# Designs tried in a protein design chat: miniprotein binders against SET domain-containing protein 9 (SETD9). Part 22

Target 1, 299 residues: SET domain-containing protein 9 (SETD9), of Homo sapiens (Human) (q8ne22)
Amino acid sequence: MPGRLLRGLWQRWRRYKYRFVPWIALNLSHNPRTLRYVPEESKDKVISDEDVLGTLLKVFQALFLNDFNKQSEILSMLPESVKSKYQDLLAVEHQGVKLLENRHQQQSTFKPEEILYKTLGFSVAQATSSLISAGKGVFVTKGLVPKGAVVSMYPGTVYQKYEPIFFQSIGNPFIFRCLDGVLIDGNDKGISKVVYRSCNGRDRLGPLKMSDSTWLTSEIHNPLAVGQYVNNCSNDRAANVCYQEFDVPAVFPIELKQYLPNIAYSYDKQSPLRCVVLVALRDINQGEELFSNYYTIVS
Short names: E, the ipSAE of ESMFold2; O, the ipSAE of OpenDDE; V2, 0.75 times the mean of E and O plus 0.25 times the DockQ between their complexes.

## First folded at step 11 (miniprotein)

Design D4 (from C9 with Y36E E38R L39Y; at its last fold request DockQ between E and O 0.44; V2 from the best seeds 0.00; counts 0 for: pae E 1.52 > 1.5)
Fold by OpenDDE base, look of step 11:
Structure D4 (fold): chain B 299 residues (1-299), chain A 84 residues (1-84)
Amino acid sequence: as target 1 above (299 residues)
Amino acid sequence: SKVRVTIEGSDPLKIREIIDRAIEIAEELGGEVYIEIRYSGDRWKVYIVVEGLSEEDAKRLAEEIRKIAEELGVKVEVKIKPEK
């Protein structure tokens, strides 16, 4: 019977052969994919943590304001100063729109991708990769991505170096390895999906979601949460994005945690929540596929 | 009805096969699946909980998981609880 599981895993591996999984390389000997040793010294973040945080807060605030009428239960749990802040932001947005609006019907709510475009000047989505054997890829669907922009997030369950990921790891092409040995399981199917949902359910505080689970579905609330589908660069396709680690600060707005596409495997909150963002290495035009440089096999 | 599955064993490939099939059947039945994985150094202990099933679908899921576990020679305990 093990032959069916192995065949299914091998077929999945073939489909995701352009996604690098550093730790699976232990079992798959000989394909010399360019192991770029990044020296430990190249901790050089392409952009500051403050720039990452500022981008995420800007996007998540815009998503929250766009869905404000659905946030009534969350708003009821927030301090009055936070409620007033969002009411004032909505009043300013509605005044700005009334000044620009000629007669066309105010769409009261936009799609998350339209909010991303309005907020950052670009949108991204998953589509069929230009690399036929890679399956899915991520594309700039609208606008221009400027150099240094956060263009995506790598979603999934976050495992500390000592946490058991064995079952989730078997034939999983969506495990990202951080420099410090933190692992992120970005698989949206099977055991990985169920583990993420289990952690999401555990950490939920009534109406307050502590993470986004919609990246597991077709109805994504965080349009950045597609980074697990970004394919690796090749000789024919230079990297236009890189991975950057980002620890979510303890002061991160609780009402905006619902858009974080990551959750800790353990309930023990001794460590900050690790995210991984993708940052543009150059300007990226509309219609371009995102290709990452997997720097870090830190041995 | 709520189904609680406890899987115990040392063969991780057989345990993974039971987990994958249990998730598949539970999702096909429209159930909400949760999992907890524990390791004791020599043995795995996996807890699966499926919620939102009819009594009939809970019985079907329980029987299919028992059958799979028997075929694989893995110790499984399956309990059905009425949803309150």
Scores: ipSAE 0.789, ipTM 0.937, lowest interface PAE 0.6, mean pLDDT 85
Fold by ESMFold2, fold request of step 15:
Formats: sequence, structure tokens, C-alpha cells
Structure D4 (fold): chain B 299 residues (1-299), chain A 84 residues (1-84)
Amino acid sequence: as target 1 above (299 residues)
Amino acid sequence: SKVRVTIEGSDPLKIREIIDRAIEIAEELGGEVYIEIRYSGDRWKVYIVVEGLSEEDAKRLAEEIRKIAEELGVKVEVKIKPEK
């Protein structure tokens, strides 16, 4: 009996308490007695896959329409019905802009973070963390983030259990471990950057990109793709976001895949692409830094 | 010019040193780096391609990679091809 109970508890513990890769735990070994836990003022909240999908489609469509002039090669590869749909959507958006411009129609392209604000009512960006030793962090730069909103995405190359990650994992604090053992390498430098770019180039179909590589640069096209820089909560910094796993459905619009900041290491597409979003645990005001909610085993 | 590197062996830390050095030099020279990593039969096989180098810079990269691989006792094949 006790063995069966311990096995059951071990499996629940594994799913709940092992949210990050061993290399991240090794990097935190300087403070082995620090427990990260959910503050009493913050409650863990799960948002549905349908809500995540709806939000991503809304944002990615808005980003696509904003860049419509640069999408001409991609549009030529799409069925006429889909191309016509985007032309109709652009005509509606253009009419609104035209009414604000003095009769003259001039092409206007907004910055991606402005599109995020117009679409979700807030924007986020990386900047120097409010924590002295943390380096970079992620802040709400404009607007108010409502509780339950998708605030960010964790970028990086996605590895299944059989895929070779050892080189990438050495001294790498950006390895995220999903509940089922899938790993995401969110490091934007060195071998990790090169691996992501290599997979992105391998999967590209002419002008059609199957993932976003701009999160590796200073000019990001998907402003949500800054999640690797969200710092963990602490006694002095309560969590205001949590991680949610999301598998990209097969019906995801192919022209919008260019905004997904994740790519599978394997060319074999037998598994859905894993993404990880960050979801607000409470309303988050302009100027606040994001802090994630997860637990580490102490020993 | 295009530089193609194949690294093979069973010691991943030594192989990682070569990968890091290749990336460092290639970026210093303004080359674009691509990599594929495979593991089977308790051996690693790593393919690196660097594009957009001058002939002189490609030769420098190849020499540095061969040098570090020899020092570490790691099997490496380096080829330089003209590419446009």
C-alpha cells in the first residue's frame, strides 16, 4: 500500500513541482534553501486552449494585416478565398484610417507593440529588471492587463524526449520543462540561437516562414515573444503570471505561423508544435514587472 | 565561400568547445551559421555550415577549427566550397 501511495504522490509531485529543467535548478543552487511559492494574494488560474487560440489568432491576424505590403509573396501562395478575406479585412481597416487621414490615402504601418495595444489593450516589452541581480525583465509598458489575459509567449526550439539537447543545455538558464517532459530552449544567444535559426530555415517554404525568428533580434515582430525574460516570483515579488502549455492545432492558419516563436527540433511532424503562454493571475497595471508562478524542490 | 564542418565523437564537452569556437569565429567574420546535431549509437555527429565568407576568411575559419579539433583529439572534416 505505502509503495503505491508513494508512486501516486511521486507522479503528482513530478507534474506539479518540476516546472523547469535541471540546468535552471543548477544555476539557482547558490540559494538552495529559497522556496518559490504562490503568494496568498495570488491564485493559480488556468485559461482554456480555445481562449489561448482565439487570442493568438486575433493578435497574429492584426500583425499580418499591419504588414500586408510585405506579405505579397505569401499571399500569392494562398487560396483566392483566403486572399480575398484578408483584402476585405484590410479594406475595413483602411476605411477607418482613411477617415482619420485628410482624404489622402497614404500607407501606414504601425509598430508591432502598437498593434498589440490596439488589439489587447496593453503592451509588454523587455527592459532592465527591478531586481538588482536579475538582469532583464518584462514590463507592462502601456495599458492595463486584465486577469486571465495572455500576456506573453515563451520562445524557443521545442525538443521531444528523444531529441538531442545536451549541448544546448550546458549552463543554459532558459530551458523550460513542460509537464510531459517536452523541453523548450528559450536562449537567444550562442548555439541555441543558431539551432533555432537552422530549424527555421529548414522548415521555410520559399517566402512562407513556419516560425518567428525575430525574437532573436532587437526588432521583434511578435511583441508577445519575450517570455524567456520573465523572472520568477520571490518573497519580495509576488507572482502575477503563470505558464500555460498550448499545442498548436493542425488547422492553424499557415500564413500566421510566421508569428509563432517556437519551432520543433525534428522535421518529423508527428506531434503538434508545443507553445507556452504566460497568463495574468490578476490585473496588472502599466509599469509593473511580470513575475512567474512556479515551485522548485528544496533539498 | 561556404565552409562545411562535420564533427564526430563521443565526448560532448569537447565537441561543444569546437561548436562554440566555430560560432564565435564565424560571427566575428560576418558569416551566417547553421547547425544540425545528431546522436545515435553513443556517438555525436554535428554538421555546421557557414555561409557568406570571403575565400581568405573561409580558410581562416577552417584552419582554426582543424587546430582546436586536433588539440582536443576530436574527428573533424572541414571543406571549403565557392558559393554564390
Scores: ipSAE 0.606, ipTM 0.887, lowest interface PAE 1.5, mean pLDDT 80
ESMFold2, look of step 11: ipSAE 0.556; ipTM 0.872
ESMFold2 (binder alone), look of step 11: mean pLDDT 81; pTM 0.774
ESMFold2, look of step 12: ipSAE 0.534; ipTM 0.867
ESMFold2 (binder alone), look of step 12: mean pLDDT 82; pTM 0.777
OpenDDE base, look of step 12: ipSAE 0.783; ipTM 0.935
ESMFold2, fold request of step 15: ipSAE 0.511, 0.583; ipTM 0.859, 0.883
ESMFold2 (binder alone), fold request of step 15: mean pLDDT 82, 82, 82; pTM 0.783, 0.785, 0.781
OpenDDE base, fold request of step 15: ipSAE 0.714, 0.726, 0.716; ipTM 0.914, 0.919, 0.915

Design D5 (from C9 with I37F L39V; at its last look DockQ between E and O 0.39; V2 from the best seeds 0.00; counts 0 for: pae E 2.0 > 1.5)
Fold by OpenDDE base, look of step 11:
Structure D5 (fold): chain B 299 residues (1-299), chain A 84 residues (1-84)
Amino acid sequence: as target 1 above (299 residues)
Amino acid sequence: SKVRVTIEGSDPLKIREIIDRAIEIAEELGGEVYIYFEVSGDRWKVYIVVEGLSEEDAKRLAEEIRKIAEELGVKVEVKIKPEK
């Protein structure tokens, strides 16, 4: 009889079949499954790295300002120029709100999804997929996603092509493969969750978190960190988003690293942190499910 | 109390089953779980560290992991250390 493990893996496989990465099937089944070749033309970034960075900085700055009263320990570690920048931004925000809100009690803190909506004009969340057999999906919950917008991030532990992911890969439908062979384990459970937490704990500098671990919980601080639940397109469901690789620049604000839903498996100071974002291929209306054109380049 | 589990073997499915069950029990006990991997040829060495347990819960976790390892025929070393 297949052990308890194999049964559990098979059940998870059936549930997450629409998030399937062909690379994982090759390692598990030895069956030559249809390698989905990405045409070379799809290597081109849909938006610039500068546009990705600008979006992430805008969202993460808004999240940081919204939780500013909880950031006192982090602020104590920052240069005065950075502290003054955030104080000035808060002063401007409070002046703008006082001009608009003559009547209602200023909610001092918004939910992360509300900050995303105020910042980008839309919000996204996990819900039950319209594909019954896929389990969870990601939906536009509020507003309009414009074409070319960063709509989500693929969270997880980042592995270089030479790093050991063997145990984490067994029956894991949440491994993303980049073009260069970098792997991202977006699994929020079991061994993958523990590996991510281990790396997060390793890289923490006192009050300074070098990555977000809240995507492993129900209390998500980065509302974009749901990209692992985006289902693949089908004949009946055209893709409305694509994956795009993004290397976090070395100059990324240290106080905003706490919102990055990715962490390197090894501590390599020379390698930039790889992220994967999802970019809208068209305008996406409120209530639509996100569907990706995931092609695994099997080199 | 801190529990350190060292798993050594060549059967990756049995090693993974011990890891999964050890994580499950440790999380049920409210422990903070960390994992590290070493690869040496065809042999895997896995370190699981569980922190934040009572002495009683650490003993319980250690005994349950030993039983699982015996049932699977996998070499496991379990050490309990007092938290300083």
Scores: ipSAE 0.638, ipTM 0.882, lowest interface PAE 0.8, mean pLDDT 83
Fold by ESMFold2, look of step 11:
Structure D5 (fold): chain B 299 residues (1-299), chain A 84 residues (1-84)
Amino acid sequence: as target 1 above (299 residues)
Amino acid sequence: SKVRVTIEGSDPLKIREIIDRAIEIAEELGGEVYIYFEVSGDRWKVYIVVEGLSEEDAKRLAEEIRKIAEELGVKVEVKIKPEK
């Protein structure tokens, strides 16, 4: 019934165009983090959509193989060619792990952050910000982030232009506004958390998850999904990442959708799922905090 | 037990307060909370579903939601269903 209600809400919203724009504008003006400014020298897309997709597929595949024993129910729903691919990749991965480690090593499941490091050559995690007033931030915990790398993803429920953000916008600093008016609510608490979980449950097909809900918990499965805690740049902290919008293609592997930290509020299959990645503007060393160039537009 | 709540009104701040309190109570009781909403003109209609409660806790949640809604002058309908 959650899925039927959410699809019904989308159809009704289409019929009532723009009725709540003043309320949405008022709430967005009280949340300056939602006001996006993209400097002319920082283009909308620093790297190609193909490079973004390739990176996400590489990371998500590695995460899937790391938890392969826990994927048995999902595997039962997949075509044999897809199952055979992962079984072959798993066999090669196990052999590679043994070659890199001494014979005394015991087999273990790696933490998602370790998988990120093994896959991309770096890892990131949330921790107390180097800015006293900022609370949390995101740091490069291991390795070196090369310029142009996808470093993080901005999680949350995706609202098409003029879809209602009920209620979540009031006092919510985690609303990200895309250039075309698409909104992403990255708040992991309160009504925002509940809305995301509701959409995730609506779209789930048995064991097959259509999005990642673990970014809402203490045990995250996609270590890239910490972008809502990346702080804005300042005079004392130059930006080292920028936001880049990415639409998930229709052919995205269904078994890997469980790692996408975004879900559409409406069940509108005509629009691609919007994701936002953070892309390195320069090489970023181990121990550095990430800072974005997302700030209030001054007029 | 499964608790189904329907909230109707035109004041989003009052409706928000009911939603926030319902989430707080339901999570304290160990329930899973789902929420959906629709809008028609200036009227909001919100559906809340809470799963995984005992029959006693479902009755407690229903009473607290009705109390808060009455204090705020907001129309609610609360139904309790067995989980099967």
Scores: ipSAE 0.448, ipTM 0.829, lowest interface PAE 2.0, mean pLDDT 78
ESMFold2 (binder alone), look of step 11: mean pLDDT 80; pTM 0.754

Design X1 (at its last look DockQ between E and O 0.32; V2 from the best seeds 0.00; counts 0 for: pTM E .756 < .8, other shape alone 5.958 > 2.5)
Fold by OpenDDE base, look of step 11:
Formats: structure tokens, C-alpha cells, sequence
Structure X1 (fold): chain B 299 residues (1-299), chain A 105 residues (1-105)
């Protein structure tokens, strides 16, 4: 059996040699760096930072409570006041369910998308875009998204101005540029995936994950972490969402950091973690695709 | 076994090609890949750690990376070490800097 794997690797390697040099050269020469950016005219936040934070805390707390039985190691590291808070929240949820359902329903853990729906009144997921050229898109799968709701997060490694993103940027359509020049690499493949995993591994404190890495997989724990697949608006498809920058406050609950789909490239503890959220510009119905208003700078 | 690769050079396209091939081979072997990238003046230093390989697969990966680097004319250092060290992921930059200083002696 080992000899077939060797031949497969060697044949793949020969094919790869001919694909990569032209693709890197073609992407350097013909694909100007399509940076997604928020226009300067969009300096005004659509919603407050407090509203963004409140939404993220509400969703992440609901995800944490839904998986509470798997959080025993994390809970062991938390102050007693924090443990008691989550025990009290679970007791209230169980009393509410017992009042509504006389049924011995076993504590069935819900899917993350079901928790999102129960918490915010809607769910979102990745699917094939209605735009033939775009490949993937993001849709409202259930419920109604109200105007001003946080509808998604742009996942990825966060680079400060002048941090080394050169290799990651080659042929990468998933780089987002903030107003201040902070970059977010939302690519879930190749070098970008490896960089994110490396930073995630660096910052992990035993059972405490400081970021979500599940957005790199098919089993997403944070159902909002699909914002990199939101397509740009067109003449035929008006924007129904916009990007908004959000700095994670230093007081953000450590047990909920495991759901943040962003991580800093550098180990600089002094800079707040930059996130980018997508905010609904109008009410968005079930089955609609999300379209953002961003300008692609071709640099 | 784990494989540590250090790539040094000024040609970013050749360095990127080595990185992409190293990642592909390592993932096909079922290894966990970690990377750190530094720019010092006009020279790139790229550090790759591959964990979770058998001794045989680690030897294979090391030899394939050496061949790719030779074909591209890029300077690489490849070291095989025994055991997994999750703490090496946290210390990857510092550890690999120490490993470089050890290999340059």
C-alpha cells in the first residue's frame, strides 16, 4: 500500500510545480490585490459598540450554556462567582422549560444555528450564491433579520499596520481592510489557515481557547463566523448589510473568547482585538442572500 | 515525531512555493502544521513546525522539503525531533530562533 501513496504524491507534486508558478505570477501581474474596505463615508457606525457587544455576549452565552456539560474543564478555572452565574442561568432555563413542557426531554444540545435562531430570532448559513460567478454566499436560513441586527462576523487573523501579511495576501480574495489600515485575513485554506491555527495554538491557555478555530472546518461553533463569504452588492442586487468595525473590550469574558472568530497575528497584549461585524441595513427575510456594500480597492 | 523547517531568502515567490508544498505534503501525511513568518530587512525567515508524524513520515517530509528547496535554490534547514510538544507551538518563534542560532554555530 505505501508505494501508491508515494506515486500519488510525486504525481501531484509534478502537477503542482506547473500550476503554482504560473498562478503566483498571474495573480501578481493580473489580479491586483482586491482589498475589501469600508469607504471613509461610512465612518458613522450603524449601531453602537455597546449594541454589538450586547449581541455577541448574548449569542456566546447561549452557545456556552447549550454546551455547558462540555465546559467542565473551563469552568474549573473560573472564579466561583462566574460558575454560580452560569448555574443560575441554567436553573432559570430549566424552570422555564419545565413550566412549558411537562415532558422528560433529555437535555438535548441544540445545533449552533438553532441557538442563534432561539437567541436572535434568525439564523444564517453559507450556501451556493445566487450570483453564478461568486461561488459561495450567505443566506438567512430561518426567521427575520431586523434592521440594525448583527447578522454575521468576518473571521480571520488580524494584522496591525506593518505586520507581515505578504505571503498570505498573494491571490487571496478574503483580505478585509479596516479604515485605520488593520487587515483581516478571512481565508480558510492554505497558508492563511495554518497562520490562524498557529496563532490560536500560541494563545491557548490549557482548556481556555482565546479564539474560535472551528470556522476553518465544516463544524462551526460560532454560526455568525461566515462573513467572509458575503458577496458584494451589484446593480441587480442592492446591499442589505454593511461592515462595522468592533474592538473587543479588555473585560470580555474569558470563557466566551472561545467563540471569537478572530485572533491577532502578533502576541501584543496592548492592542484590543479588532473584529468586523455585518449589520443589517433593512429587515431581511428568510431565504434572502446577504449583500454587502464594500468597495474593492484594486491596488 | 516532529519536523522543524527554517526557510531563509529574499525571493518571496520561491519561499511561498516551498511553504505551500510543505503544507500540502504535511497535511497529506496527517501532520499538524504551524508557521511563523518574519521579515528582517530584505530577508524572509519562515519557520514551519509539523507535529504528529511517524518517524518514517517525518523522514519522508524532511527529504521532500530538502529536494524542493534544492530545486528552487532556496536555503532551508530541516530538523527532525522526537515527541509532540504543545508548548513548542506557544514558543515557536522563540524556539525556532534558538534552533537557528544553534544551527548557525
Amino acid sequence: as target 1 above (299 residues)
Amino acid sequence: SKVIVVIEGSDPLKIREIIDRAIEIAEELGGEVYIYIELSGDRWKVYILVEGLSEEDAKRLAEEIRKIAEELGVKVYVVIKDGRSPEEVKKLARYLEKALRWLEK
Scores: ipSAE 0.710, ipTM 0.862, lowest interface PAE 0.6, mean pLDDT 83
Fold by ESMFold2, look of step 11:
Structure X1 (fold): chain B 299 residues (1-299), chain A 105 residues (1-105)
Amino acid sequence: as target 1 above (299 residues)
Amino acid sequence: SKVIVVIEGSDPLKIREIIDRAIEIAEELGGEVYIYIELSGDRWKVYILVEGLSEEDAKRLAEEIRKIAEELGVKVYVVIKDGRSPEEVKKLARYLEKALRWLEK
């Protein structure tokens, strides 16, 4: 009788807390997955925040340019220096001053996965896991992932301590716990999907999107945003990626925020947005499935 | 038409059942669903906004939610925005003010 159990646990926890993030509800599913987290001994980062930022900016800029014909409303809101930056980047790859007028025919042909490959030398995507009972997994579909590369991002709504995640946490194997207690709900279904969509709509400013909602759909725009389907390592499968926490700096280009697959539950102007990337622990070949550990032991 | 649902109570299983059912029905009707959740002590307050429904579908959703809430003994307030006057909305203002501000953003 899960209803009586949950109420009893809630009443017990209520007595011990002032204004806390709700305790994580008992997971009543027999899913083999566990709560994902980064252990204390892996607190040191595998790569620098600057390397994470540089990779994300490189990928997001390439995605933006690939979809440039669809970005006209956003461009109209940007300073001329930013607009001319993108016009210059397009001109480097083509002849003539009026290349923007004819870009529709060329840029509509590339899928985000192909842009990822052209930018980083590899692509990843969801597919049926090689593990019999695991459901979905994430695979290197093209190219080779070098050790230390950012290979994926963990999508979802970000909850600070004391923010209400209780209903979202019931039977939800996609809750990721950061070292400092920040939680990310990477579930793309049910109440979790609705909450993310609600926060995304709340923060949207006209045509300018402050986060990526396409990871919730069948047509994702940020191909890195598949990390919630990376399975934990097992007896048969050694880990080849680890989680690394990253706070988005205030200087992050506003037109590229549309590719960040995370959004804060509360509108909190004082804290940076938390993201979590997955970083390769070794070279990973084409066709391999990604497997994470519960913790990182050094690089 | 817009449907606004406000759920308040202390029984988490009953509240979650209403949330899940509201999302399920609204999505089957082709509506867009938005949600805002507050927790104060041992009491939850949940705001649900459903947009993009016909007047007929909005009335159907409201009826289903009221029936589920009655069966569970949970207090809910359901408002159909296009079918209500500003005066009716003001009478419910204390229950809807946070939801309308947050969900209308």
Scores: ipSAE 0.648, ipTM 0.828, lowest interface PAE 1.1, mean pLDDT 78
ESMFold2 (binder alone), look of step 11: mean pLDDT 70; pTM 0.622

Design X2 (at its last look DockQ between E and O 0.29; V2 from the best seeds 0.00; counts 0 for: pae E 2.6 > 1.5, pTM E .721 < .8, other shape alone 3.996 > 2.5, SAP 77.036 > 70)
Fold by OpenDDE base, look of step 11:
Structure X2 (fold): chain B 299 residues (1-299), chain A 108 residues (1-108)
Amino acid sequence: as target 1 above (299 residues)
Amino acid sequence: SKVIVVIEGSDPLKIREIIDRAIEIAEELGGEVYIYIELSGDRWKVYILVEGLSEEDAKRLAEEIRKIAEELGVKVYVVIKDGRSPEEVKELAEKLRKALKELYERGK
């Protein structure tokens, strides 16, 4: 039996070997790779950092309230003023629902996609792309995405300009490059998955998770954490979303950090956590696939 | 049981091959995998921790990694340890913190 497993591994490895372009962040010059890059012309943020933060806080607070009964350990570590705030928010939500829903059993918990829909008026999910060559894509599954809405987040490990990403970059189509040279590895498999889990485990403080790791699984707690699967626009498919950089402020609620789909590679408490969000360029209807305006820098 | 793998070498392609195979086998055995990567000059050091294995699966993983390393001509150390102490979890977390800090400080 062992010889078949080893042969399967070796065949999988031969397929990876052809994708072996070593990407050293310093030596961009020698190997043409499809880098996902934000164009210099898109230096202008489509929406303010305040609007991004407000959207993320609104969604993450709604996710936290929906799972409130599972948050008892986290709540025990929070200041009393913060506990009271969430208790008051739950009391208001339950009063609102009792006024609207006379008779039907209050579903005690909703799916994350249902919370996203209730909070933002739309939901998104991964499905098979309309582009046969692309494999996976991201679709609006329910509702209408208005122009200027945060529609997704690009998950993954965040690397500063000179941090070692050599091994992770090999054959990896999910490296995102920021304008300042910060890199995000959005790969949910192999070494990239293991690196992310290792950083997540390092930064965990008892029950307090400092990032979401569920985007690496089938059971996603943050339904926005699918941005790595958004395909590039083509001649036949105009872009309907763009990428925007967002630095998580130091004052970000510690109980809501569990929903951030990004983690710093380095343990530097002084550097803000870089996120990348996708913003709608127009209204996007239910059933539409998301397409980004990436300039593929073929370096 | 847990398996600790230390990979040392200067050939990054062979090191990556061992890493990918070790991760795949460990995940197939239902193990939880952690990794730490160091570069010292031209020499890579990679630490892989696999947790949540039976004693039998830990022995199997260790032997398969040794064979792969021999085939590739890469120096590996494989240690099997029984149980997980809270102290070892802290030590691994602190090693990861320290090393990632040192890498960041060298990149400034």
Scores: ipSAE 0.570, ipTM 0.767, lowest interface PAE 0.9, mean pLDDT 81
Fold by ESMFold2, look of step 11:
Structure X2 (fold): chain B 299 residues (1-299), chain A 108 residues (1-108)
Amino acid sequence: as target 1 above (299 residues)
Amino acid sequence: SKVIVVIEGSDPLKIREIIDRAIEIAEELGGEVYIYIELSGDRWKVYILVEGLSEEDAKRLAEEIRKIAEELGVKVYVVIKDGRSPEEVKELAEKLRKALKELYERGK
């Protein structure tokens, strides 16, 4: 059989890609604030990889401790030193609850959004966008987001440059393109949802969950994983977050991988898992909607 | 009951139409859908697993998929597995995991 059908699919993907180019060019020409230039010698990162990693570990550990009773199978596989670490952290938390009980306050467990607020001082959630006909957006629901904070994560299946994103890119507005050509499919419906779920099941090793699949559901366990609904900035809405690419280091705690809302399409993983975070460009007040720049030009 | 669908062909638009329809019907019936897609040369192979269906709903899904595939001229294989045998479920899941691993090794 000839490769004409694959070539035809590639041409349709290119036409899909070009569908965004005129909009990006028009937006950039009318609002210079939406154009972010990255000097060729500079990194495209707003904050250090260490700061991103530290934030994710802090949030994911808090989520893990909040669900500790449901983690028994995973805990049985952890080295005793790691298990003791979590038991020590939980003991400190329990002493804090006793102090609150002394003040006639009682709390047992928290929703993930509350854990986010207690950990970072703010929470975010999706809701109907303030833009007419934009559909969903992402809002700061509690607290104040400080400049430089990691505020969200762009979820989805990760495709390397050479991998075919068939198939899944047909009619798909949630494709995020990294600077080096890595693609993230953040669509939570249809074939994209099914592909992510399948990769999640593929990579699961017994009780070890190697990625978060709950961003595909109505009950999200990682409240940061709403970045696919952050709308792009426009002439009337200046960006208040930007995208920052992050490669997950090999030493990332395996018990916390269950909160990473990304998974590689190819099981043969020679490259680190790519994640994308959204970082605040300024202080963002409670009630504000998040807006991002979609395109970064290296100059 | 589980439905296993294997789709083969070189026309990705026709295959995508079958996939989208299978997902739509399976989710309406309350099934959970898993998919693996491979490309070798210009031939697509798609593996679909649908779990959590009654035996009647599994038969209905299989019939709808065969009907759509016939109308589009696309070759499909549809098998219904009894989901009441834990050993068969475990064995199938492990075979699919091994097949995906081996396929990615070849596709380097």
Scores: ipSAE 0.359, ipTM 0.675, lowest interface PAE 2.6, mean pLDDT 75
ESMFold2 (binder alone), look of step 11: mean pLDDT 70; pTM 0.615

